# VH-VL binders against Ubiquitin carboxyl-terminal hydrolase 19 (USP19), part 1

Every score and structure here is a prediction.

Target 1, 103 residues: Ubiquitin carboxyl-terminal hydrolase 19 (USP19), of Homo sapiens (Human) (o94966r282to384)
Amino acid sequence: LAFVKNDSYEKGPDSVVVHVYVKEICRDTSRVLFREQDFTLIFQTRDGNFLRLHPGCGPHTTFRWQVKLRNLIEPEQCTFCFTASRIDICLRKRQSQRWGGLE
Below, numbering starts at 1 at the first letter of every chain, in headers, positions and changes, except where a header shows other numbers; antibody chains aren't numbered by Kabat.
F, E and O stand for the ipSAE by ESMFold2-Fast, ESMFold2 and OpenDDE, each averaged over both directions (binder to target, target to binder). V2 = 0.75 x the mean of E and O + 0.25 x the DockQ between their complexes.
[cut] stands for letters that were removed.
The coordinates of atoms that the task and the answers printed are left out; those that the model quotes come from them. Centres of patches stay.

## First folded at step 4 (VH-VL; framework fv_ponezumab)

Design q01 (from pa with heavy chain G103A)
Fold by ESMFold2-Fast, scan of step 4:
Structure q01 (fold): chain C 103 residues (1-103), chain A 123 residues (1-123), chain B 112 residues (1-112)
Amino acid sequence: as target 1 above (103 residues)
Amino acid sequence: QVQLVQSGAEVKKPGASVKVSCKASGYTFTDYYIHWVRQAPGQGLEWMGRINPSGGSTKYAPRLQDRVTMTRDTSTSTVYMELSSLRSEDTAVYYCARDEIVAATEVYYFDYWGQGTTVTVSS
Amino acid sequence: DVVMTQSPLSLPVTLGQPASISCKSSQSLVYSDGNTYLNWFQQRPGQSPRRLIYKVSNRDSGVPDRFSGSGSGTDFTLKISRVEAEDVGVYYCMQGTHWPYTFGQGTRLEIK
C-alpha cells in the first residue's frame, strides 16, 4: 500500500499524532508495529469507500502501510487506537524538538 | 447554499500575531477539510496548510509550520488560522477553501473559497 | 516541491477569438489511483479564486462549455473557444497530487 489518507500534527514538544482515515477497522486482525525510525500499520477493514478504491480487495485483504519517520521515536512509548471513523497513532519523540514533517 | 465567510481586514505591526476566522454554512462542517491559501500583492497563490474539522488534525506547509496554527470550533462551524511573528512579507490576502474528506486518498482540488481577509503588516 | 510553470504569463485576446493556456509540472501528476489531480482556477479582478476545472477536464457546474481542460502526465492545457469580456482575469493551474500543494504563477487574460 503506497498511501493511506492521513493527517499528522505535533502535540506539544514530545509527541506526533497521526490520524489515518479508514473506517470499520477489524480490531482483531489489525495492529501498528513501531521501530526506532518507522512504523507499519497492518489492517483489515470493511470500509466500503476504502475497498471501492482498491479493486479486487475485500474484508479479508490485509493491507500494509509503512512510514519512514523524519526523526527517531521511542517505540515502547508509542500507542495506537482504533475508532469507528479512523485510526489514531501517537508517536513519542526520542528528542523533544520540532520535526517539521512526518517523513 | 455553501458559504465560507471570513473575518475582516487586519493591520498588524512586525512581530505581532494575527488570527483569521472562516465560518462555514450550508453543508456538514465535519465532512470537508478547510485549507488556507494566501496571495501577496501582485503575486500568485501559496498553500499554507489545512485542518480536518472532525478531529482537529492539521498539516502545514514546511515554510510556515513553525509560525502557523489552525484550530476549529465545531459548535460554530468556524475554522481559525493564526500566524505568529509577522513580517512584512506576510502582507497578503488570506483565503479559506473547502475540500471533501475521502478515505484512501490524500489529494486536493478546492471546490469553494471564502471571500478573503486582507492582512497588512506595516511598521 | 513540484514546480508548476504556466505560459504565456500575459495573454491579450480579441473578443470572440480562442485562447489557450499551457501548464507544465516538474513531475508527473498521476496519483496512485490512476487519476490526475490537476485543477484550473479563475480569479477575476478583486474577487476570490473560482474553480473552473478539476481533475484535468471536468467542468464545475455553472462553468460555460467554452472552457475545456486537457492533458496528461506533466503537460496540461486550458482552452477558451471564444473569449468574452467576463473572462478577463488571472488563470491558475494547481496540482493536488504531491504535498506541498502548488500553483502555477498565473496567466493574465486581457481583451485587446
Scores: ipSAE 0.000, ipTM 0.529, lowest interface PAE 18.5, mean pLDDT 83

Design q02 (from pa with heavy chain G103V A104S)
Fold by ESMFold2-Fast, scan of step 4:
Structure q02 (fold): chain C 103 residues (1-103), chain A 123 residues (1-123), chain B 112 residues (1-112)
Amino acid sequence: as target 1 above (103 residues)
Amino acid sequence: QVQLVQSGAEVKKPGASVKVSCKASGYTFTDYYIHWVRQAPGQGLEWMGRINPSGGSTKYAPRLQDRVTMTRDTSTSTVYMELSSLRSEDTAVYYCARDEIVVSTEVYYFDYWGQGTTVTVSS
Amino acid sequence: DVVMTQSPLSLPVTLGQPASISCKSSQSLVYSDGNTYLNWFQQRPGQSPRRLIYKVSNRDSGVPDRFSGSGSGTDFTLKISRVEAEDVGVYYCMQGTHWPYTFGQGTRLEIK
């Protein structure tokens, strides 16, 4: 995916939270892979509105969204959580500095 | 049922600030963006910005970004729009509008609107 | 910024007759996903705007089927097949494809 609807904010001095707006995530086939300056979101969804916007795709389609980050993170300290209406990704900054943006 | 209820009319002097509220009910507050759109007397619609009530993230129109601030209070399901350094040309009806956090694109539909708040800036 | 131009700006129509409003964008409204994010709103006198059409041709719930949207790329049309008294108001097109999001200047529909 070149783009998925998202936003982010800096939570205190040492974290960045990214919200990805996809509903009905299939938890057992979805995950986030963290590296030192990027992450990849891998997901499957039953969200009809999302799938309608991707002709030819269905609940079995695996989507990948890769984000190159403005600054370095600590991959082993990053987390993600699936909620009913979105995916929350919590990035742990390697250095406690203001990023001013995600990419 | 879905409702967006805005605060009452305001009269301000040039240079002052105004803070307008928009209280949401009848839906899950954190599943929808709230946009602010204004309309000067006899004129068209101007998009000002939006807030995501879940994380508090904002995106403002470039012309307004140094004067506008949007915040929310999740405990009261209320969004606020504050505009500072008011000028006579800021006289307008200010609307909040809901938009479902629909996915894969950075685009908007504005499905439900508040009743509007009249802000008058005069000496 | 993308400029949205509506015509006519004033549209007097006879009750029961069809009405047509044009909306042109200064650049293509096709998004990277192949969809076109052109929306139409109605504002009745003294009321808040109400969405009628989204993504060029999709009618909102509760909007009568006498309203229809069409178009592609940079040229769009809102049609009312048979104007009723309640249709009086200002109609706005809006593009959601390019940030910052912009509205047309509005078309005032009046009964003659």
Scores: ipSAE 0.000, ipTM 0.553, lowest interface PAE 14.3, mean pLDDT 85

Design q03 (from pa with heavy chain G103L A104T)
Fold by ESMFold2-Fast, scan of step 4:
Structure q03 (fold): chain C 103 residues (1-103), chain A 123 residues (1-123), chain B 112 residues (1-112)
Amino acid sequence: as target 1 above (103 residues)
Amino acid sequence: QVQLVQSGAEVKKPGASVKVSCKASGYTFTDYYIHWVRQAPGQGLEWMGRINPSGGSTKYAPRLQDRVTMTRDTSTSTVYMELSSLRSEDTAVYYCARDEIVLTTEVYYFDYWGQGTTVTVSS
Amino acid sequence: DVVMTQSPLSLPVTLGQPASISCKSSQSLVYSDGNTYLNWFQQRPGQSPRRLIYKVSNRDSGVPDRFSGSGSGTDFTLKISRVEAEDVGVYYCMQGTHWPYTFGQGTRLEIK
């Protein structure tokens, strides 16, 4: 995927939080891969509104969204959580500096 | 097709060091940990440590921490494991194994394994 | 360290008959995310280990459906519903929940 509806903010000096707005994520087949300066969200969803925007795709379609990050992170300290309305991704900064943006 | 190809057999004297390589292909090298696991003749499996090829961060088994070093070369998609101060009890087959970097958790599954490298330490 | 204990250590079985291997851990293998990181590996003579089962009961791609895993907490079982000649080898359980990661001592499956 080129685009997924999202927003992000810096939480204190050490973290960046990314909210990805996709509903009904299949937890068993969805995950986030963290690397030193990027992450990839891999997901399947039953969100009818999302699937309507991707003709030919269905609940078994695996979507990938990769984000090249502005600065380095600590991959082993990053986390994610699936909620009913969104995915919350928490990035741990390698250095406590202001990023000013996600990419 | 995922492959982990290891270097050939080594024969070393006590007190020497050995460096074994594991060359990865068929996937994105920086998306997976590489673990090292050894097996002494007729014995079970022992986890030695892992490396994250992206940043080069390592985590070693406590009993081997002072003797083992893991490194990687991203240009050749190769991981190295060096074990120093060799003793006869280090005689084993050494395996590299891949594990997906999914979460910040310290949990692992070892989905693909190399063919193994026999290291013999004899006096 | 978490101790993984397998039984039996030697398992002679007749072709076509079922086989069962027990694995017990000295601590609960439930991780903070609610998952249990208990895996099973097969090592055929002269070969590298091959993963059969991950997270207690999930069969790996290409693994025959005659292999199944079950259990919870500290008590786990690997079952083979109908043993084939190609199943000869050593089977290991492994815990990925607690560092350092540990394996059972192995169960050698052989055909009578």
Scores: ipSAE 0.000, ipTM 0.538, lowest interface PAE 16.9, mean pLDDT 85

Design q04 (from pa with heavy chain G103I A104G)
Fold by ESMFold2-Fast, scan of step 4:
Structure q04 (fold): chain C 103 residues (1-103), chain A 123 residues (1-123), chain B 112 residues (1-112)
Amino acid sequence: as target 1 above (103 residues)
Amino acid sequence: QVQLVQSGAEVKKPGASVKVSCKASGYTFTDYYIHWVRQAPGQGLEWMGRINPSGGSTKYAPRLQDRVTMTRDTSTSTVYMELSSLRSEDTAVYYCARDEIVIGTEVYYFDYWGQGTTVTVSS
Amino acid sequence: DVVMTQSPLSLPVTLGQPASISCKSSQSLVYSDGNTYLNWFQQRPGQSPRRLIYKVSNRDSGVPDRFSGSGSGTDFTLKISRVEAEDVGVYYCMQGTHWPYTFGQGTRLEIK
């Protein structure tokens, strides 16, 4: 398990954007797995501030963060992007409805 | 044991439509994409499109998007590919192929293939 | 569209000798996840294509260790260390990174 600082918002009627605040993600060993009502972020990072919060872990430690979602998504239309300062996860809603929260 | 079993050979006239089936067994049908790839006589391979059997979403090759439709029936673990407005250039062997869903990415590497269905378009 | 170029297109080889097939892409095949989705397929006469190698260098279960894949970015190679009679057929490289997904022209491997 990893505890990661995050926030989210609804972007229009069809999408939810999740920002995960971890820097220096190792691109070739990190990914997001989407399912019908949850996702798992799998990552390795060289972010010293993040690693400081996880004693005994280092750049080769694989972290997992699983989120059970309030409503259903379209897994294959979901995307993610690693930026210099964070991870952006874009969820495509299965039904166009206001969620009011991520989980 | 993974199997993809396709429907039998078809002979069609120009302007007709053809619908080819691909029945999956030996794995969880909704965990893998099904692609359609065709091969004209003596030619190479051409990707036509894919369907996600879970949600039913499709993605087609730009050259074919106005003529191709892919559907599935989860109760029978079967995928269908329909190609309309047939031309002689559509004469080919049509293959279905399975691909592991790498969720969060849109990438492919085709692990198992059906036996192929020959479609001949002639007048 | 990404163009995949194979060379040679015809590869006559003596039994027991090594064979090498080149595949070049018009764009980098590295995806946003850092993986490279270059795959190699074999099609024996009268048969469906069979995947040999996925993601550049990973050999499929049941594929003999005579087959190996290598490369990075835009330049890839499939090698057969010792060609056997059953290796006759057409070999295709394929990129799974960029829509629309594309195959090379194919390389026909023939025994001399």
Scores: ipSAE 0.000, ipTM 0.547, lowest interface PAE 16.6, mean pLDDT 85

Design q06 (from pa with heavy chain T105L)
Fold by ESMFold2-Fast, scan of step 4:
Structure q06 (fold): chain C 103 residues (1-103), chain A 123 residues (1-123), chain B 112 residues (1-112)
Amino acid sequence: as target 1 above (103 residues)
Amino acid sequence: QVQLVQSGAEVKKPGASVKVSCKASGYTFTDYYIHWVRQAPGQGLEWMGRINPSGGSTKYAPRLQDRVTMTRDTSTSTVYMELSSLRSEDTAVYYCARDEIVGALEVYYFDYWGQGTTVTVSS
Amino acid sequence: DVVMTQSPLSLPVTLGQPASISCKSSQSLVYSDGNTYLNWFQQRPGQSPRRLIYKVSNRDSGVPDRFSGSGSGTDFTLKISRVEAEDVGVYYCMQGTHWPYTFGQGTRLEIK
């Protein structure tokens, strides 16, 4: 994917939180891969509103969304959580500095 | 295609050190942990530790922590496991195994394994 | 350490008959994310282990559907609906939830 609906904010000096607005994520086939300056969200979803925006795709389609980050992160300290209404990604900054933006 | 290719068999004397290699191909080297698991003749599997190839961070089994060192070379997509102060009880087949890095989760399910390296410790 | 106990340790089976292997953990394998990291491996004679099942019941690609995993908490089962000659080998359960990570002692499946 070139785009997925998201927003982000800096939580204190050490973290950036990214919300990805996709519902009904298939937990067993979805994950987030973190690297030093990017992450990839890999997911399958049963979200009918999301799938309607992607003609030809269905619940078995694996989507990939890669974000190149403005600054470095600590991959092993980053986390994510799949909720009923969205995906929450918490990035741990390598250096406690204001980013001013995600990318 | 995913492959983990290990170095050849080693014969060592008690007190020596051995360094085994595991060369990865067919995937992004820095996106997966590499574990080391050993198997003594006729016995079960024992987890030794893992390395994150991206940052080089390691986590070792408590029993082996003082004797094992894991390193990597990202230019050759190779992981190394060095075991020092060898004893006859270290005679085993040593396997490397791949595991996907999922954020800060420290949970494992080993999806691909190398062919194994036989290490024999005898006087 | 979490102790993984398999039974039986030796499992002679007639070709075409079902086989069942039990795996019990000394503590719950449910991780804080709600997932259970109990995995099953097959080791054929002279070969490296191959993963058959991950997270209790998910079958790896290429693994025949006659293999199935089930269970929860501390009690898990691997079933083979119809044993074939190629199934000879040692089967291991493994917990990936608690450090240090541990394997069962193995179950040797042999054809009668």
Scores: ipSAE 0.000, ipTM 0.597, lowest interface PAE 12.9, mean pLDDT 86

Design q07 (from pa with heavy chain T105I)
Fold by ESMFold2-Fast, scan of step 4:
Structure q07 (fold): chain C 103 residues (1-103), chain A 123 residues (1-123), chain B 112 residues (1-112)
Amino acid sequence: as target 1 above (103 residues)
Amino acid sequence: QVQLVQSGAEVKKPGASVKVSCKASGYTFTDYYIHWVRQAPGQGLEWMGRINPSGGSTKYAPRLQDRVTMTRDTSTSTVYMELSSLRSEDTAVYYCARDEIVGAIEVYYFDYWGQGTTVTVSS
Amino acid sequence: DVVMTQSPLSLPVTLGQPASISCKSSQSLVYSDGNTYLNWFQQRPGQSPRRLIYKVSNRDSGVPDRFSGSGSGTDFTLKISRVEAEDVGVYYCMQGTHWPYTFGQGTRLEIK
């Protein structure tokens, strides 16, 4: 994917939170891969509004969204959570410096 | 194509150290953990530990943590496993195995394995 | 440590007959993400282990459909619907849910 609806903010000096607005994520076939300066969200969804924006795709389509990060993270300290209305991604900064932006 | 190619067989004396290498190719080296698993002759499989090639962070099996060290070289896509203070019961085939990094969740299902390196400890 | 117990440890089977291997864990293998990280490996004589099944029932690419995995919680089974000569080897279950990660003792499948 070139784009997926998202926003982010810095939570204290050591974390960045990214909200991805896709509903009805299939937990069994979705995950987030963290590396030291990027992450990839891999997901399948039954979100009708999202799928309408991607003609030819359906519930069995695997989407990938990769974000190259402005600064380094600690991959093993990063987490994610699937909720009914969105995906929450919590990035742990390698250095406690202000990023000013995600990418 | 994914490949994990390990260094050749080693023969060591008790008390020595051995360093085995595992060279990765065919995928993004920093996206996957590399585990080390050993197998003594006629015995089952024993997990030794893993390294995250991205940051170099390691996690070792409790019974081996004072003797094992895992490192990596990102420029050559190679992981190393060094085992010190060798004893005869360390005689085994040592395997490296790949596992996808999935956030802070630390669960494994080992998708590709190296060919193995035989380490013999004898006096 | 989570103890993985396989049975039987020795499994002589006639060609073309079905085979079944049991694997029991000392505690639940369900991770907090709702997935169960129980995997099955085959090791042919003189070769590296090869993953057959991951997350209980998912067959790896290239693995024949005569292999199937099932189970939940603490009780798991690997089935071969009809054994072929190439199936000779040792089969291991493995749990990837709890550190330190552990394997069963192995089940040696032999043709009789």
Scores: ipSAE 0.000, ipTM 0.579, lowest interface PAE 13.2, mean pLDDT 85

Design q08 (from pa with heavy chain T105W)
Fold by ESMFold2-Fast, scan of step 4:
Structure q08 (fold): chain C 103 residues (1-103), chain A 123 residues (1-123), chain B 112 residues (1-112)
Amino acid sequence: as target 1 above (103 residues)
Amino acid sequence: QVQLVQSGAEVKKPGASVKVSCKASGYTFTDYYIHWVRQAPGQGLEWMGRINPSGGSTKYAPRLQDRVTMTRDTSTSTVYMELSSLRSEDTAVYYCARDEIVGAWEVYYFDYWGQGTTVTVSS
Amino acid sequence: DVVMTQSPLSLPVTLGQPASISCKSSQSLVYSDGNTYLNWFQQRPGQSPRRLIYKVSNRDSGVPDRFSGSGSGTDFTLKISRVEAEDVGVYYCMQGTHWPYTFGQGTRLEIK
């Protein structure tokens, strides 16, 4: 995927939170890979509205969304959570500085 | 093809240090942790620690943290594990194993292993 | 540390018969992402460990379908439906949910 609907904000000096708007994520086949300056969201979903926007894809289609980050993160301190309405990704900054943007 | 190739057998005296290497090929080196696991003769497996090749961050088993150092060289896709102040009980086969970086400090499933390096500590 | 307890520790089996290995953890292995990071490894004599099963029940590539994993929470099982001569070795369960990561003591499978 070149794009998936998302927004982000800086939470305090040390974190950036990214919300990805996809529902009904399959936990067994979905994950986030964090590296020093990028992350990849790998997911399968049963979200009918999302799948309708991707003709030819279904519940067994693996989607991949990669984001090159503006600044460095601490990969091992980053977390993610699948909720009913979205994916929450919490990035831990390596340096406590304002990023001004995600990419 | 994914491959982890380790350095050869070592014989050391008590009090010495040993440095074992693990050379990775067939995948993007910085996308996977490398763990070190050892096995004393006739015993089970003991996790020693891991390194993230992307940033060089390490996490060591508490009982070994004052003697173990893990480093990497991204230009050669090689991870090193150095164990200092060797004792006879450090005699073991030492394995490297890779694990996908999956957004968590404490979540691993060890998908590929090196062939092992025998380290013998004897006077 | 999470204690992983395997039983039996020694498992003599007749060729073609089924074999079953139990693995119990001292606490739940469900991670905050909803996944259970319980893995099974095989170590043949003189060889490095080879992963057979990851996340409880997923077979690794090249692993015969006679191997299956099951379980949840703290109780897990590895089954071999029909033991072959090449299955001789030590089998380890391993948890990747809680730091530091820990292995069971191992179960030695041998042909009787």
Scores: ipSAE 0.006, ipTM 0.569, lowest interface PAE 11.5, mean pLDDT 85

Design q09 (from pa with heavy chain A104S T105Y)
Fold by ESMFold2-Fast, scan of step 4:
Structure q09 (fold): chain C 103 residues (1-103), chain A 123 residues (1-123), chain B 112 residues (1-112)
Amino acid sequence: as target 1 above (103 residues)
Amino acid sequence: QVQLVQSGAEVKKPGASVKVSCKASGYTFTDYYIHWVRQAPGQGLEWMGRINPSGGSTKYAPRLQDRVTMTRDTSTSTVYMELSSLRSEDTAVYYCARDEIVGSYEVYYFDYWGQGTTVTVSS
Amino acid sequence: DVVMTQSPLSLPVTLGQPASISCKSSQSLVYSDGNTYLNWFQQRPGQSPRRLIYKVSNRDSGVPDRFSGSGSGTDFTLKISRVEAEDVGVYYCMQGTHWPYTFGQGTRLEIK
């Protein structure tokens, strides 16, 4: 995927939180891979509204979304979580500095 | 300055209940889980459960589910752990510990700990 | 429950020498997010536990760089490159991946 609906904010000096707006994520087949300056969200979903926007895809389609980050992160300290309404990704900054944006 | 300050030592009789408090300061109280972990004299650490201060939701260790209750007061940024039907085996130091809330994920690494509260159960 | 096994349980070390503690889990500690929630704590005599390392290899702020963590899956190691007198205490590994969360038995480090 070139795009998925998201927003982000800096939480204190050390973290960036990214919300990805996809519902009904399949937890067993979805994850986030973190590297020093990017992450990849890999997911399957039963979100009818999302799937409607991707004709030919279904609940067993694996989607990939990669984000090149503005600054370096600590991959081992990053986390993610699937909620009923969205995906929360928490990035740990390598240096405590304002990013001003995600990419 | 992040602090978790616990209530003072307690001495209880078998069959009684004890309620220990943990007062948080220096951070946003509702952004972090509070766990309770105990340590019997000369023994290792045992996880008892956690509370989410935002909604008050709790999750307890299976062995303690029937006896432990965790609550919070958001106006005072204080978490409480009550253990009922006390036995001599409950003699321990009880610690509270903080963990950042990230969505619905239930994985932990306990970043900051209180000073501990000694609970002695004696006949 | 996931069983965490530490070795050795008693570790006498000469000042300035390296020390190593092993921690093995009965199940893989890799969570569905690809992260491994294996943490190391230090407890000095009469004090609360203090986290040294989280998620296998990340040192907390203020923890000296002589402490390092490594490992994967079910086999983990805490190393102290040069032991100092203030390192005396009990070291615990802990898994934060599987409910209920469990600790190792502890390794007591003493200066000989």
Scores: ipSAE 0.000, ipTM 0.543, lowest interface PAE 15.8, mean pLDDT 85

Design q10 (from pa with heavy chain A104T T105Y)
Fold by ESMFold2-Fast, scan of step 4:
Structure q10 (fold): chain C 103 residues (1-103), chain A 123 residues (1-123), chain B 112 residues (1-112)
Amino acid sequence: as target 1 above (103 residues)
Amino acid sequence: QVQLVQSGAEVKKPGASVKVSCKASGYTFTDYYIHWVRQAPGQGLEWMGRINPSGGSTKYAPRLQDRVTMTRDTSTSTVYMELSSLRSEDTAVYYCARDEIVGTYEVYYFDYWGQGTTVTVSS
Amino acid sequence: DVVMTQSPLSLPVTLGQPASISCKSSQSLVYSDGNTYLNWFQQRPGQSPRRLIYKVSNRDSGVPDRFSGSGSGTDFTLKISRVEAEDVGVYYCMQGTHWPYTFGQGTRLEIK
């Protein structure tokens, strides 16, 4: 997956929050893998609007989205949560510096 | 394949502490929460708390927060539940149960349970 | 705390007949992810609880298809289409959505 609709902001001095705008995520088959300077979002969804943009895919299709980050993170302190309307990813900065952007 | 094996029965006096163990095997220990649930004789089920074996973070039922402590030993894939200041109403079968860790989710559905440990508190 | 109320508490049933257990929650069990964390457990005499159904209607591997779960929001049902002798035991609904997590008081299924 080359692109998925997202935005991000810096929350306080030590965190970056990423919102991924895909609805109806299947929690049991979706997760985020964190590394020192990237993360991979792996998900399945029943979001009809999202699936319509990906012809040939359906609710059992596993999507993968990898983001190379502007700066280093602490993988073990990063978290994620699937909500009804989106995916929230919280990145913990390794250094408390302003990033100015996600990638 | 997946097994949660608990320590044997305990008999304690009022005011004592008890420490029950739950040894996990057949899966990656740090990928699953371990919950503790108890059942007094002839009564229903009561959730006591959970531990995240990876970081050791805990979350306890409000009624038990002052008396319960949960710990883990990652080298032996074992979780411990210690209950202090024992009273006769703590007489129960104590169960451990696992639940998959998915991010920061705090929603549960308990997939596998241990065999239970009987704790009797009597004078 | 979310209160889970089961009905009936005692369920005598004739072998081969259907059985139905109701579970009602004092609050909606829908989590922010759109999933409902209502689960059903069976406890046979002298045994640990065994999960039968998770997230309202998903049957665990090895659980016979005569067991089914349904419902939404605050009103849930566990059905057994044809009761067998091995079904004797206590059935609990459980909400995994709201801390502290709570169980219904249990329904004792007996063969009459």
Scores: ipSAE 0.005, ipTM 0.618, lowest interface PAE 11.0, mean pLDDT 88

